# VH-VL binders against Laminin subunit gamma-3 (Lamc3): the designs that were tried, part 3

Target 1, 177 residues: Laminin subunit gamma-3 (Lamc3), of Mus musculus (Mouse) (q9r0b6r508to684)
Amino acid sequence: HIRSDFRHGAGGWQIRSMGVSKRPLQWSQSGLLLGLRGGEELSAPKKFLGDQRLSYGQPVILTLQVPPGGSPPPIQLRLEGAGLALSLRPSSLPSPQDTRQPRRVQLQFLLQETSEEAESPLPTFHFQRLLSNLTALSIWTSGQGPGHSGQVLLCEVQLTSAWPQRELAPPASWVET

## First folded at step 1 (VH-VL)

Design c10 (framework fv_concizumab)
Fold by ESMFold2-Fast, scan of step 1:
Structure c10 (fold): chain C 177 residues (1-177), chain A 122 residues (1-122), chain B 112 residues (1-112)
Amino acid sequence: as target 1 above (177 residues)
Amino acid sequence: EVQLVESGGGLVKPGGSLRLSCAASGFTFSSYAMSWVRQTPEKRLEWVATISGSGGSTYFPDSVQGRFTISRDNAKNSLYLQMNSLRAEDTAVYYCARGRYSSSWYRGMDVWGQGTTVTVSS
Amino acid sequence: DIVMTQTPLSLSVTPGQPASISCKSSQSLLHSDGKTYLNWYLQKPGQSPQLLIYEVSNRFSGVPDRFSGSGSGTDFTLKISRVEAEDVGVYYCMQGIHYPYTFGGGTKVEIK
């Protein structure tokens, strides 16, 4: 698994606009302040890039800390690789929670083509080609939701990898009589 | 309110150059692959160029390769086609078109501009 | 280049009657991913082309159910079960599987 837990800093994550300009991240022991302006995206460090085919069909998991009365912003995950690009929406919504309390929520983004037309950006072979040489993995928002999204902290990002199946040992052979 | 508006067409002599622009509004421009498709006076449709959502990949048929350049400015929601060494056969209405997905325009172009006319004539 | 051949060149149809348009490709449009990237577009008089059907048989958003696409390999058909006045225009098939991407020559549908 590849992970950023932000315990000792921003871990190489950067705010970019058009992939060119950079703005300093606000960091604390609790995480990164997820305050993105229009046209900005939060870009992953090199450890999340390159050949990520072992992550096909596996989730990217974002852990957020949401303040009382707040809600997660509409977050999307943007992937680029091998000349291809797509944006993914969360594959599942977090369970309903009491909004009057601070809470941690997880958003999962399944690294797989979707069946919906608006959300089905690539055929399987193109998506796997994208993952074979991932050049960007970015977090962006399509807008500000109701509530104070600017106070949401990003606490962890995990890129999940499938482990190759172990080579099965040959079955024990019985001595015949 | 999703809209594409082309501009920059005109009359040019053979060997000349033109730059076409396409202004996009009403959607997240950087999330979509963009294409130029032209329609000849005989009403044939011809694919001219495609650029990925990030701008990292560009595609052309041999008939325009080396003469045309496609580019985009995602901060300005704008697409461009630089046309050099123009020939009489480049005379057409040029449409800006959005692919339904960021890199899979071949799965259908769902939004088209009204077109801009390019006439190459001596 | 893959050549896309449409027949007929034109159709004159009485309102309420069916229409059928054929599109044939010089090579199979079946991709190794199991999908077939054959799309249909309609250009109404004085308007830009618009997407009708993508990947052989999928109606695009807002397209009435009287339109249907079918086919496989090299032979594809667009059918209109009951032609209406607003269906007048030129219909184009397009393959998106092999570079350079190519369109058919168009089929003009007009009302009798």
Scores: ipSAE 0.000, ipTM 0.457, lowest interface PAE 15.2, mean pLDDT 79

Design i01 (framework fv_ivicentamab_arm2)
Fold by ESMFold2-Fast, scan of step 1:
Structure i01 (fold): chain C 177 residues (1-177), chain A 120 residues (1-120), chain B 110 residues (1-110)
Amino acid sequence: as target 1 above (177 residues)
Amino acid sequence: EVQLVESGGGLVQPGGSLRLSCAASGFTVSSNYMNWVRQAPGKGLEWVSIIYSGGSTDYASWAKGRFTISRDNSKNTLYLQMNSLRAEDTAVYYCARDYYDSSGYYFDYWGQGTLVTVSS
Amino acid sequence: AYDMTQSPSTLSASVGDRVTITCQASQSISSYLAWYQQKPGKAPKLLIHDASSLESGVPSRFKGSGSGTEFTLTISSLQPDDFATYYCQQYNSYSPEDYTFGGGTKVEIK
């Protein structure tokens, strides 16, 4: 698995913008402050990029620290590769919980082209092609809202790969290349 | 085989605007990261802007708000719209293709360049 | 952004000489460094990527070495076609705002 745990810094993550000024990331021992403005995206370092076909059907997992009374902003993953782009929504939402205390929340994004949560689904062949040379993996917010930029910290990002030492044989439904 | 041809440069007055074009052949612009890099007379190379394969863009801090990178996939052409030009923008402007694999990215092909002169 | 210091600014050499150009990064860039050759009136041409990987079609007399903060481009036996300006460029950052070039080294006839 490929991980960023932010224990010793921003780990190569950067805020990139589409026509606005680049801002420095705000980091602490607890994580990165996830305060993205319109047109901004949080971009993954090179270790998350390249040939990621072994991650097909596997989750990207974000771990967030949410303050009391707060909520996670709407988060989407944007993937670019081989001239293609795709935005993914979380594959599942966390269950409602007591918001009076700080809490950790995990969001999972399945790397699947047929997901109903995907904003721009691609045919399997094109999605495999995108994963064969991933050139960008970014975290962004698709909407505007008063609660969307709170004091939420990004504590960990994990890109899950198939057939690590403990993985079973890949599913028969996987596209072979 | 792979070729990039810039055009649109010329003499422009301070405060004016100019649009540069970069026509690509031998590959598809939308399948690659594409960059603009400039070089002032007698000076070194300076990165200006990038458009990613998916269409996102980034700019040098001094270029934000004045320069806009774009592409037309049907014409396989990259553009740089330059507004509010200043004397210090005088340079040869190159379009350059960004190679990416698992090790990182660098500029594997460059156009010939087009000269932009900003003076009264 | 990374500060890329390239030395010397100008180098005089004769055909057959061994030429060494140095590039120093202000922070570690691992091996994410490329070398370019630029002849007067022409666009830069990629010579070496990932500090030491020779681009296809580039003569074997060109060699890149180094990692971290210290990098070297060596031309083992200078040919007439090699008189040019050479630039290093780092690409360690995911953001291209950090694509920084060295100041260039002009290799001219002695």
Scores: ipSAE 0.000, ipTM 0.456, lowest interface PAE 16.8, mean pLDDT 79

Design i02 (framework fv_ivicentamab_arm2)
Fold by ESMFold2-Fast, scan of step 1:
Structure i02 (fold): chain C 177 residues (1-177), chain A 120 residues (1-120), chain B 110 residues (1-110)
Amino acid sequence: as target 1 above (177 residues)
Amino acid sequence: EVQLVESGGGLVQPGGSLRLSCAASGFTVSDNYMNWVRQAPGKGLEWVSIIYSGGSTDYASWAKGRFTISRDNSKNTLYLQMNSLRAEDTAVYYCARGDYDFWSGYFDYWGQGTLVTVSS
Amino acid sequence: AYDMTQSPSTLSASVGDRVTITCQASQDISNYLAWYQQKPGKAPKLLIHDASNLETGVPSRFKGSGSGTEFTLTISSLQPDDFATYYCQQYDNLPSEWYTFGGGTKVEIK
């Protein structure tokens, strides 16, 4: 699968903003990417793009860090390709909660054209076309303001791929009777 | 014992440059978010700049383009390079330690401060 | 930058008095607020972080309260060592924005 952790930098992730100038992303050596604010999109580097049809029906997994007692802000995964776009909401949040230390939360986004989480579902054929030439994969949040309550602290992004099942053939040593 | 010791302050003429140093002991500067905070005589505290544990930096809007924060990990020392100094930059400059967690943007240890006077 | 307003700018008090200092943020900063004490000629000292968490070694007479936009520092029984200037600081701004301090409150002897 394709993965970004942020221990050695922003890894090619960039803010996609309304203005012509982009602000820099900050990162920490502990593997936190800092910088996504409400109303902004965080755009994936090239390794997440292109032909991603093997990821159909598989999750994109975001690992986020939240403060003690906090909740993750609302997040959407946005996909663009072949002149098409689709926005997805996460399927579930993990529990139980530990509020005493900074905790990590995983959000899963199923890469499907229809679900209760899809904002503008696509016909399967169109979604296959989108995944055949993915031109953007972005993380968006509606969190409040530029402060901590509106920030997404991103630890890891994983794009999961399904592998074709290995062919199974009967052993050549079986004897006909 | 955590200590921060500033040096490099003094009298400089307007338009001049000055480099401040902050020598750290009892901890490693690269493991923390390190800050410069200043205080003009008889006035309040004003944040100047931060260097994050990963090495990225941020500045107060009035400091951008004139001031540069940096560190030398081998010497465990923080620096502030100040260029194009103005009379309004006259202040005591403090080195201040932030925690390793960016949600902890408060400053748990401060140096003694070093006075920068910009006058002719 | 978030505007941080402290009230009063100065107050006169006697040993044993209950002292209250307020800090108002121009925007919701949740609990991301610290209080510092600065004695004349010295560096600031952290008293309270996350609006209400007392630092180790700070006397229990100091209490922080509040959330969102309005915060209070209370000294329940003022001691001679408490005559100082107090500052609040927000740290909710990230990453291209900066931290903001209040204007300070000088607690002086009556």
Scores: ipSAE 0.006, ipTM 0.542, lowest interface PAE 10.2, mean pLDDT 79

Design i03 (framework fv_ivicentamab_arm2)
Fold by ESMFold2-Fast, scan of step 1:
Parts: structure tokens; sequence; C-alpha cells
Structure i03 (fold): chain C 177 residues (1-177), chain A 119 residues (1-119), chain B 110 residues (1-110)
């Protein structure tokens, strides 16, 4: 698995607008402040990029810390690769929780072409092509007001691989994980 | 050290069926997308089908409904089930590996197996 | 479907000649093109990927160039081992799925 846990800093994540690096990230010991403005997206470091075909059908998991009275913003995951782009929504909404307390919320994004209800389905061939050379993986929000998103922290991002680490590994002369 | 060895070709009657196999060795088979590419005698190369590492498949438009690509990762073997064969399916069928880290070209090919559809 | 047109279909050349083969895509494929060499009775061998990236072990006399819709393979000084059929292959498939090969160019002895 590929992870960012933000324990020691922003870990190479950057705020970008129209593909250009923009303002500095706000970081704390608990994570990155997820206060994105219109047109901004939070872009993943190189370790999440490249050939990610082994992650096909697997989740990208975001862990958020939301304050008392807060709610997770409507987050989307944007993938770009091989001249293609696709935006994914969470596979399910978080279970209702007591909002009076600070809480951790996980959002899962299944790395797939998209549901039939989605606006612009991508053929499987094109999606595999996109995953074969992922050039951007970005987090963005749509329509959430600053009152709710201004204090939400991104605590972890995990990209799941179909090939988990085994104690008895196959011969590694060729294997890329 | 990477090897792909096709088998299962032969003479078959029009309307018949045939299953091709490709035995892979020298690499982690389950991690690669695999392809079938054919070549009619004296003609050029023609892509037939792909199966991705996750099991999804795609086909040339003329192959849909007649050909089925599959894989058995426990045996490191790729298959092509061919049904309703026609004289124009006569060709050498190659097993080919998609390049893992650099896109969709074929870095290793098998020797090919000849399928002759004759009446 | 992406049509790949390769020219000439055949060319006759002598050792030491400069040989140029062209490949034209019906739509832009950016740089997503590979070149293969096939000798009689043998499987194709990858020479070049991403239009211009030479594979390990392929002699430097082979050069790929081009982008978009027009591509060339040049052999700067033809050697006896180079008499073969050459194929281009697109692997963009942006508007269509599936791979498309050119019709091949046979390089034969004069």
Amino acid sequence: as target 1 above (177 residues)
Amino acid sequence: EVQLVESGGGLVQPGGSLRLSCAASGFTFSSYAMNWVRQAPGKGLEWVSIIYSGGSTDYASWAKGRFTISRDNSKNTLYLQMNSLRAEDTAVYYCARDEYSSGWYFDYWGQGTLVTVSS
Amino acid sequence: AYDMTQSPSTLSASVGDRVTITCQASQSISSWLAWYQQKPGKAPKLLIHKASSLESGVPSRFKGSGSGTEFTLTISSLQPDDFATYYCQQYNSYSDYGYTFGGGTKVEIK
C-alpha cells in the first residue's frame, strides 16, 4: 500500500490551481488543513503516481478529522493519466455520527471506470490506460462553504494495491509493487 | 528468461471451435495484461484481444461474440477460445505481453501457433 | 477506428543505404507508437516505443521520430540483419479501444 500520514509534514502534497503550484499548505501534527478555495486541488506526491493498474477496483481511503458541529466537505478524487481524466465520488456516505464531538471520518473511493449513473463513464480500456501512467491524483471539493471545510483536517491518504505484502514473497527479479 | 509458448493450433473446419493456450514463465504473470495478436499468411499483424491483470477484457470488433480471452494465474496460462471459425480466421496466433511500466506496447512475444480453417 | 497507413509497402535496398519508412495515423495519437521488426518465420521484435525510445540492445542506426499523425522509422546505414518487415503500432486508442498496426513495410535486397 502507498500511504501519507502527515506525521512529519505535508509529505510532498501541494495545493495547485490550474496545474500550477499556488499557496502553501497549512499543516499541524494532526494533518493537513483541508481549506481548498475555488479552483484549487490538493495534489499527491510522486509515490502515488505512475503505473497503478494493481490498484484497479481497490479503494483510495481518505481519513478526515472533523471538528464538533462540522461535516465532511463533498470531496472528489480526480485522476489524470495518458491524456485522460476522471473524477470519482466516494463509494458510500459515512455512517451518521454524534457531531457534538471531534471525530474521524473515512471516505472510500473505488478506483473504477465509474458507475452507469455517473455523467461521463470511461471505457475500461481507457481507464486501464489512465491507471498505467497516472500523472496526477488530486483531492478537490465541490460547493462546500468555508464554515464547514475550514477546520477539517486530512489525516491520511491510502492507495490500496491488489497485491498486499506477503511474508513468503514470489521471486522478485521482475516484480514491481 | 521471459518465455511465452503458444499451443493448441491446428486444422479446423469452418464453423468449428478451437482453444489456444499460452504458457508463460520467467515473470510474475498475474501482474501483466496479456494479448492475442494474429497474422494471416503473407499479411500484417492484427490485434485480437486483451485481458488485464484484474480480469477485464476487450476485443477487436470483429472478434466480439466469437472469441473469448481468459487466464489462469495459478497455471501462468493465457487462453483464447475461438468459436464459429471462418476461413478468414486462418492465421498464426501470437501471445504477447503488455509492457508493465511504460504503456501499451508488446515487449515479449511467443513463437506463435498456426490455426488453419479449411473446407 | 484508428487507421494506420504505412508506406511504402515494399522497398528494395542495398547494404549501407539509408532507409525511411513512414506511418500515418488517421487521428492524432500523440507519441503513443511502437515499431516492430519481423523476420520470416519469426515473431515480431520490439524496436522502439513512444515514437522515439530505442529498446535496449537495438542498434543505434534505428531511429524513430514524429508525433501526432506522422511518424518515421529511419535506418541510417542498412545492414544484412535489417532485411525484414517493419510494423508500426498505435497504443493511444483515444477515440477507439484496441491496438492498430500499420500494414507493414518489407525491406528486401535489391
Scores: ipSAE 0.005, ipTM 0.476, lowest interface PAE 15.8, mean pLDDT 80

Design i04 (framework fv_ivicentamab_arm2)
Fold by ESMFold2-Fast, scan of step 1:
Structure i04 (fold): chain C 177 residues (1-177), chain A 120 residues (1-120), chain B 110 residues (1-110)
Amino acid sequence: as target 1 above (177 residues)
Amino acid sequence: EVQLVESGGGLVQPGGSLRLSCAASGFTVSSNYMNWVRQAPGKGLEWVSIIYSGGDTDYASWAKGRFTISRDNSKNTLYLQMNSLRAEDTAVYYCARESYDILTGYFDYWGQGTLVTVSS
Amino acid sequence: AYDMTQSPSTLSASVGDRVTITCQASQSISDYLAWYQQKPGKAPKLLIHAASTLASGVPSRFKGSGSGTEFTLTISSLQPDDFATYYCQQGYSYSDVEYTFGGGTKVEIK
């Protein structure tokens, strides 16, 4: 699997804003502070990019440190590649937890072209093209403002690979045109 | 009820190896985050290692490369393999459970400890 | 790494006394702090987690307070059963766990 654990710095992750310059990340040995402003995205380093077809149908896992009384912010994962873009929501929400203590929360984003509730799914061929040359993977939040997610840390990002089953062949019905 | 019982401690020469065991009852070790913590005679507590419910591990910087934490789910038992032992590794070794299946950062149950003495 | 400085290292007290132990983190750990009690020859026992939450079965005379870098354990009316060594511990590291304990405070009979 490909992962960032932020032990030794931001690991090449960068804040990007539409039409403006990158601003510095707030980092500690425990992780990156998720204090994204409106229009900002946290963009993955090169190791998450390129041919990621082995990750088809597998999760991107975000590990968050949430303080007592806190909740994960609304997060989306954005993928870009081969001139295509797709935004994903978490595949499942965390179950109710004891909020009186700090906790580690994982959000999973399945790398797939459709959601049962999505209005604009990508055809399988187009999604495979996107994953064959991933040019951006970014974390975006619809958070309420600069102070609201300031205590939540992003502790780990994992891009999961389907070894060894993915190495053998794509699903029998998958066809590239 | 939850119980943790360590075993495998003893006298070993510098450079030697030793494997500690921690037998768990009343819960499943694979469903919890499990830790080893040690205490040198008359000294304070020092964290050694963790195994996550998913099987990943982390180590204190001084333990990395010499100590290996593992578990056997069929025996509901936690292990600590210690290699290249030094006199400063002399301590009582405790296994300790984190209280939920989420990383909480505190230990709700501890074993009784097992003494490891590294001496010539 | 988060250094934990605990003070005093030793204190002498009488039954009925109010005892205060302090713990300082080298940088902010929010409220990710636990307190343990250890009696000679025995394993540590959890007293408090999340800086102020009492563990099950722990008497109400034990109080934890603080957040960020400064934490306090108070025993409001010391009982004979309370003569022990007390340790604080930070659990703030998540992505790459590196838990650290304070040096301990021995509460002994006067």
Scores: ipSAE 0.000, ipTM 0.473, lowest interface PAE 15.9, mean pLDDT 80

Design i05 (framework fv_ivicentamab_arm2)
Fold by ESMFold2-Fast, scan of step 1:
Structure i05 (fold): chain C 177 residues (1-177), chain A 119 residues (1-119), chain B 110 residues (1-110)
Amino acid sequence: as target 1 above (177 residues)
Amino acid sequence: EVQLVESGGGLVQPGGSLRLSCAASGFTFSDYYMNWVRQAPGKGLEWVSIIYSGGSTDYASWAKGRFTISRDNSKNTLYLQMNSLRAEDTAVYYCARDSWGDYEYFDYWGQGTLVTVSS
Amino acid sequence: AYDMTQSPSTLSASVGDRVTITCQASQSISSYLAWYQQKPGKAPKLLIHDASSLESGVPSRFKGSGSGTEFTLTISSLQPDDFATYYCQQYDSYSPEWYTFGGGTKVEIK
């Protein structure tokens, strides 16, 4: 698996608008503030790019920290490769949670064409071509006006591989000690 | 304290083979990605190979097909099998730990072991 | 692939001098750059990671700066212990070449 848990700050993630990096990211030990303005995208560093065919049909998992009374904004993953761009919506909704307390929420995005109707992910050749040379992977929101999406933090991004599986990085507690 | 100790270097003839070892201690070896980096006499550093905690590997293009990186987590030991050695493979070979285990910088290095390829 | 060009190759300096070493990447590497110090006969030692983050125990006279394609290592007041060769290293590239080092800068006594 390829993972960002923001140990080093923003970890190479960038806010892009009109194809160019714009505002600086707000980082804390808890994660990146997901305060995207209309038209802004949070773009992944190069370790998420290139040949990602082993991830076809597998989930990209985002872990968010949502404040009390808050809700995660509508989030989409945008993929670009082989001259194509595709936006994916979450494949499953998070479990209902008590909104009176801060909470962690996970969103899963299956890396496949949205038009697929198979019971399990069934890759098409065209999307496999996109994943063979991925040039962009970004997080964006739709229906947002200018301004922040509140205090929602992006705590982790995981790109899952089928096999051979790359091992997950050590837990932060093992690295910090 | 973290320690990495290389061994197995020496004089070998062109076309020969050699196996290097790196004994790790002071950390949970199985959790970390491990690398080999070499340095020819009087020259700069050159990355050779990486092995992930799960055993998957990647190589510099010039090393692919001749060098094989492997690990034995039960012995806390990293290996580099070198075949079809050439004079230009003469170098000090360093064992290096990925700081976070995720294609990052190298936070600890061994002292290196010298490989000399000469007739 | 990512070429890392380091300059100067050799630099002569005196104790107390301000020393500047530069590193240029052929493509943007964001801030994924580390600096290493290597003394004669020794293994490299990590000084700075993520372009500007000083490793624990490294003296504050060492400072890294830059992002994208141009990076700088500065030693504000050179000490006798600082005569060494310095290397930059990128870790932003993806398969097949995960890491690339600069050619090194030797800081020697005038």
Scores: ipSAE 0.000, ipTM 0.476, lowest interface PAE 15.6, mean pLDDT 79

Design i06 (framework fv_ivicentamab_arm2)
Fold by ESMFold2-Fast, scan of step 1:
Structure i06 (fold): chain C 177 residues (1-177), chain A 121 residues (1-121), chain B 110 residues (1-110)
Amino acid sequence: as target 1 above (177 residues)
Amino acid sequence: EVQLVESGGGLVQPGGSLRLSCAASGFTVSSNYMNWVRQAPGKGLEWVSIIWSGGSTDYASWAKGRFTISRDNSKNTLYLQMNSLRAEDTAVYYCARDLYYGSGSYDFDYWGQGTLVTVSS
Amino acid sequence: AYDMTQSPSTLSASVGDRVTITCQASQDISNYLAWYQQKPGKAPKLLIHDASNLETGVPSRFKGSGSGTEFTLTISSLQPDDFATYYCQQYDNLPPDYYTFGGGTKVEIK
């Protein structure tokens, strides 16, 4: 699995606004302060990019530390590759990481061609093409307002891969009669 | 052996300025989060400011705009620039190291001896 | 405001006594709480981190307990060296409330 745990730095993650770097990240040994503004996204380093087809159907897992009594902001994951783009919503409810850190929560994003209320669903064939040459993986938020800070610590990002000795079944869109 | 040594305190008139220094040894300031904490005579501890390992800074609401935290990595030294000082700023000022534990917790594991700032006419 | 309330503000005790100091957070802070000891004229010293984890070199008579909003520091057999002021501190919040200290508890000789 591919992982950023931010123990020794920002690990090549960058804040971008319309593709341009806007400002430095606030880093600590516990993680990055994730206070994205409208039009900003947190972009992954090269190790998360390239041929990620083995991650089809597997989760991208974000580990967050949230304020007391708070909920994680509405975070979305954006994927780009092969001239295609797709934004994904979390696929699971947050849960505690361990008994020592009950304020740590995980958001899981299944790498699949659609999520509920997806703006532009992709055919399975096109999504596999996107994953064959991933050029961007980015975190962004749509939850901005006077009463919503949107600020949490991003403690870890994991891109999960299927076991390399086991192949996934071909998608239906690849099968010809 | 971790050591923090503060200096720069003294008597200053209201409206004046002072710069406090905190010289660190036994660890690297730029690799840690560093804090300033103050204590008025006979009173409790009050957090003033933090500088994160990545260089970002934050302040108590009452300190923002008057106080500036900074560091010099070549000298392994933390600073607090204090402007527009008031009688209410009279306190012993401590620098303190913030340590991330594997669980993600922070706390002040080492403190300096403190330096007294007296704001009086 | 993210408040930390300590009680009592002062207590009188004798050597050999068991003393208990309470710290209450206005919000759930899980176990992100530290305890400090401050002797007259000296800087604070970290005793306990993560509510119950004793710092290396701190005597075993000191014990921290609690989680969420209610925390206690117990000294099981008070020694002459333990007459000091004790502070709790939360570290589970964002700016400007990053770190909030309790008001302190002064343990005085009876």
Scores: ipSAE 0.005, ipTM 0.462, lowest interface PAE 15.2, mean pLDDT 78

Design i07 (framework fv_ivicentamab_arm2)
Fold by ESMFold2-Fast, scan of step 1:
Structure i07 (fold): chain C 177 residues (1-177), chain A 119 residues (1-119), chain B 110 residues (1-110)
Amino acid sequence: as target 1 above (177 residues)
Amino acid sequence: EVQLVESGGGLVQPGGSLRLSCAASGFTVSSNYMNWVRQAPGKGLEWVSIIYSGGSTDYASWAKGRFTISRDNSKNTLYLQMNSLRAEDTAVYYCARGYDYVWGSYDYWGQGTLVTVSS
Amino acid sequence: AYDMTQSPSTLSASVGDRVTITCQASQSISSYLAWYQQKPGKAPKLLIHKASSLESGVPSRFKGSGSGTEFTLTISSLQPDDFATYYCQQYNSYSEDWYTFGGGTKVEIK
């Protein structure tokens, strides 16, 4: 699978701004600071891009660290490729955790075109085209969260790939009558 | 471009209350993280409270239950309601705008307003 | 309460001197530290954020360094305008009090 764990830096992630000046990323040993304004996105480095068809139906997993009493902001995953775009919502709610301590939460985004999580569903052929030449994969968060959600850290991003099964075809010279 | 102007300070008796105001111009208070920071005479800076752009709040542990931060978006003004005042609350109170995406650092400050708690 | 220890509390220096101020956090704050300058009767002014990122319009003689628990502000070739009190401040998201300041360092004329 393809992974960013931010142990040694921002790993090529960048802020993508719409209508706002581009700001530098803040990195720490614990992860990337998420404090994006509405209209801003955190964009993935090249290793997440290109032909990702083997990830069809598999999750993109975000691991976040939230402060005590905090909640993660609403997050969307945006995909762009082959002139197409799709926004996805998390396929599962983060599990309730002890809010008295900093906690880690995981958000999963299934890479599929037909789910209730898809904001603008695409025909399967178009989604396969998008995945065949992914030109952007970005994390979008809008608005500021309530309570202690001020400083949320992105600790890990994983793009999961299915392992293709290799099948051996019989030799072309086999003839039966 | 950006300006913050505090008011509402003055002399108050122990146990009394005061409400501080911070009028903002050149930006919108509701779009930023706004803070109150105080400084006792001859002493250092001490963070008091924050209101996030979404309206949620946090306080220094010693301020909880006595102080309340709020804002009026139509007046573009930040407030600090201070109750049960004590002599150790005597300080210049500053309002400050949170810097960019790391709202704990402050790029603009007001001139400060003096609060004196004394008999 | 999150402890931020700043030293020295005062230092005397002459124009042209190299001045260093240190700030120590009781727990790791990564690089989430800012430096401020305050002149008598005035509000503080932000000099440096993220431990080492110089604010626009701040002279290049100011330099911040460090990470984790130990941080330094250096002023090379001290100018008359630099006689002031300096404060460090942590803003790590996992601090109990969230945004604590150091005790300040007064840089005064020798």
Scores: ipSAE 0.000, ipTM 0.463, lowest interface PAE 15.6, mean pLDDT 77

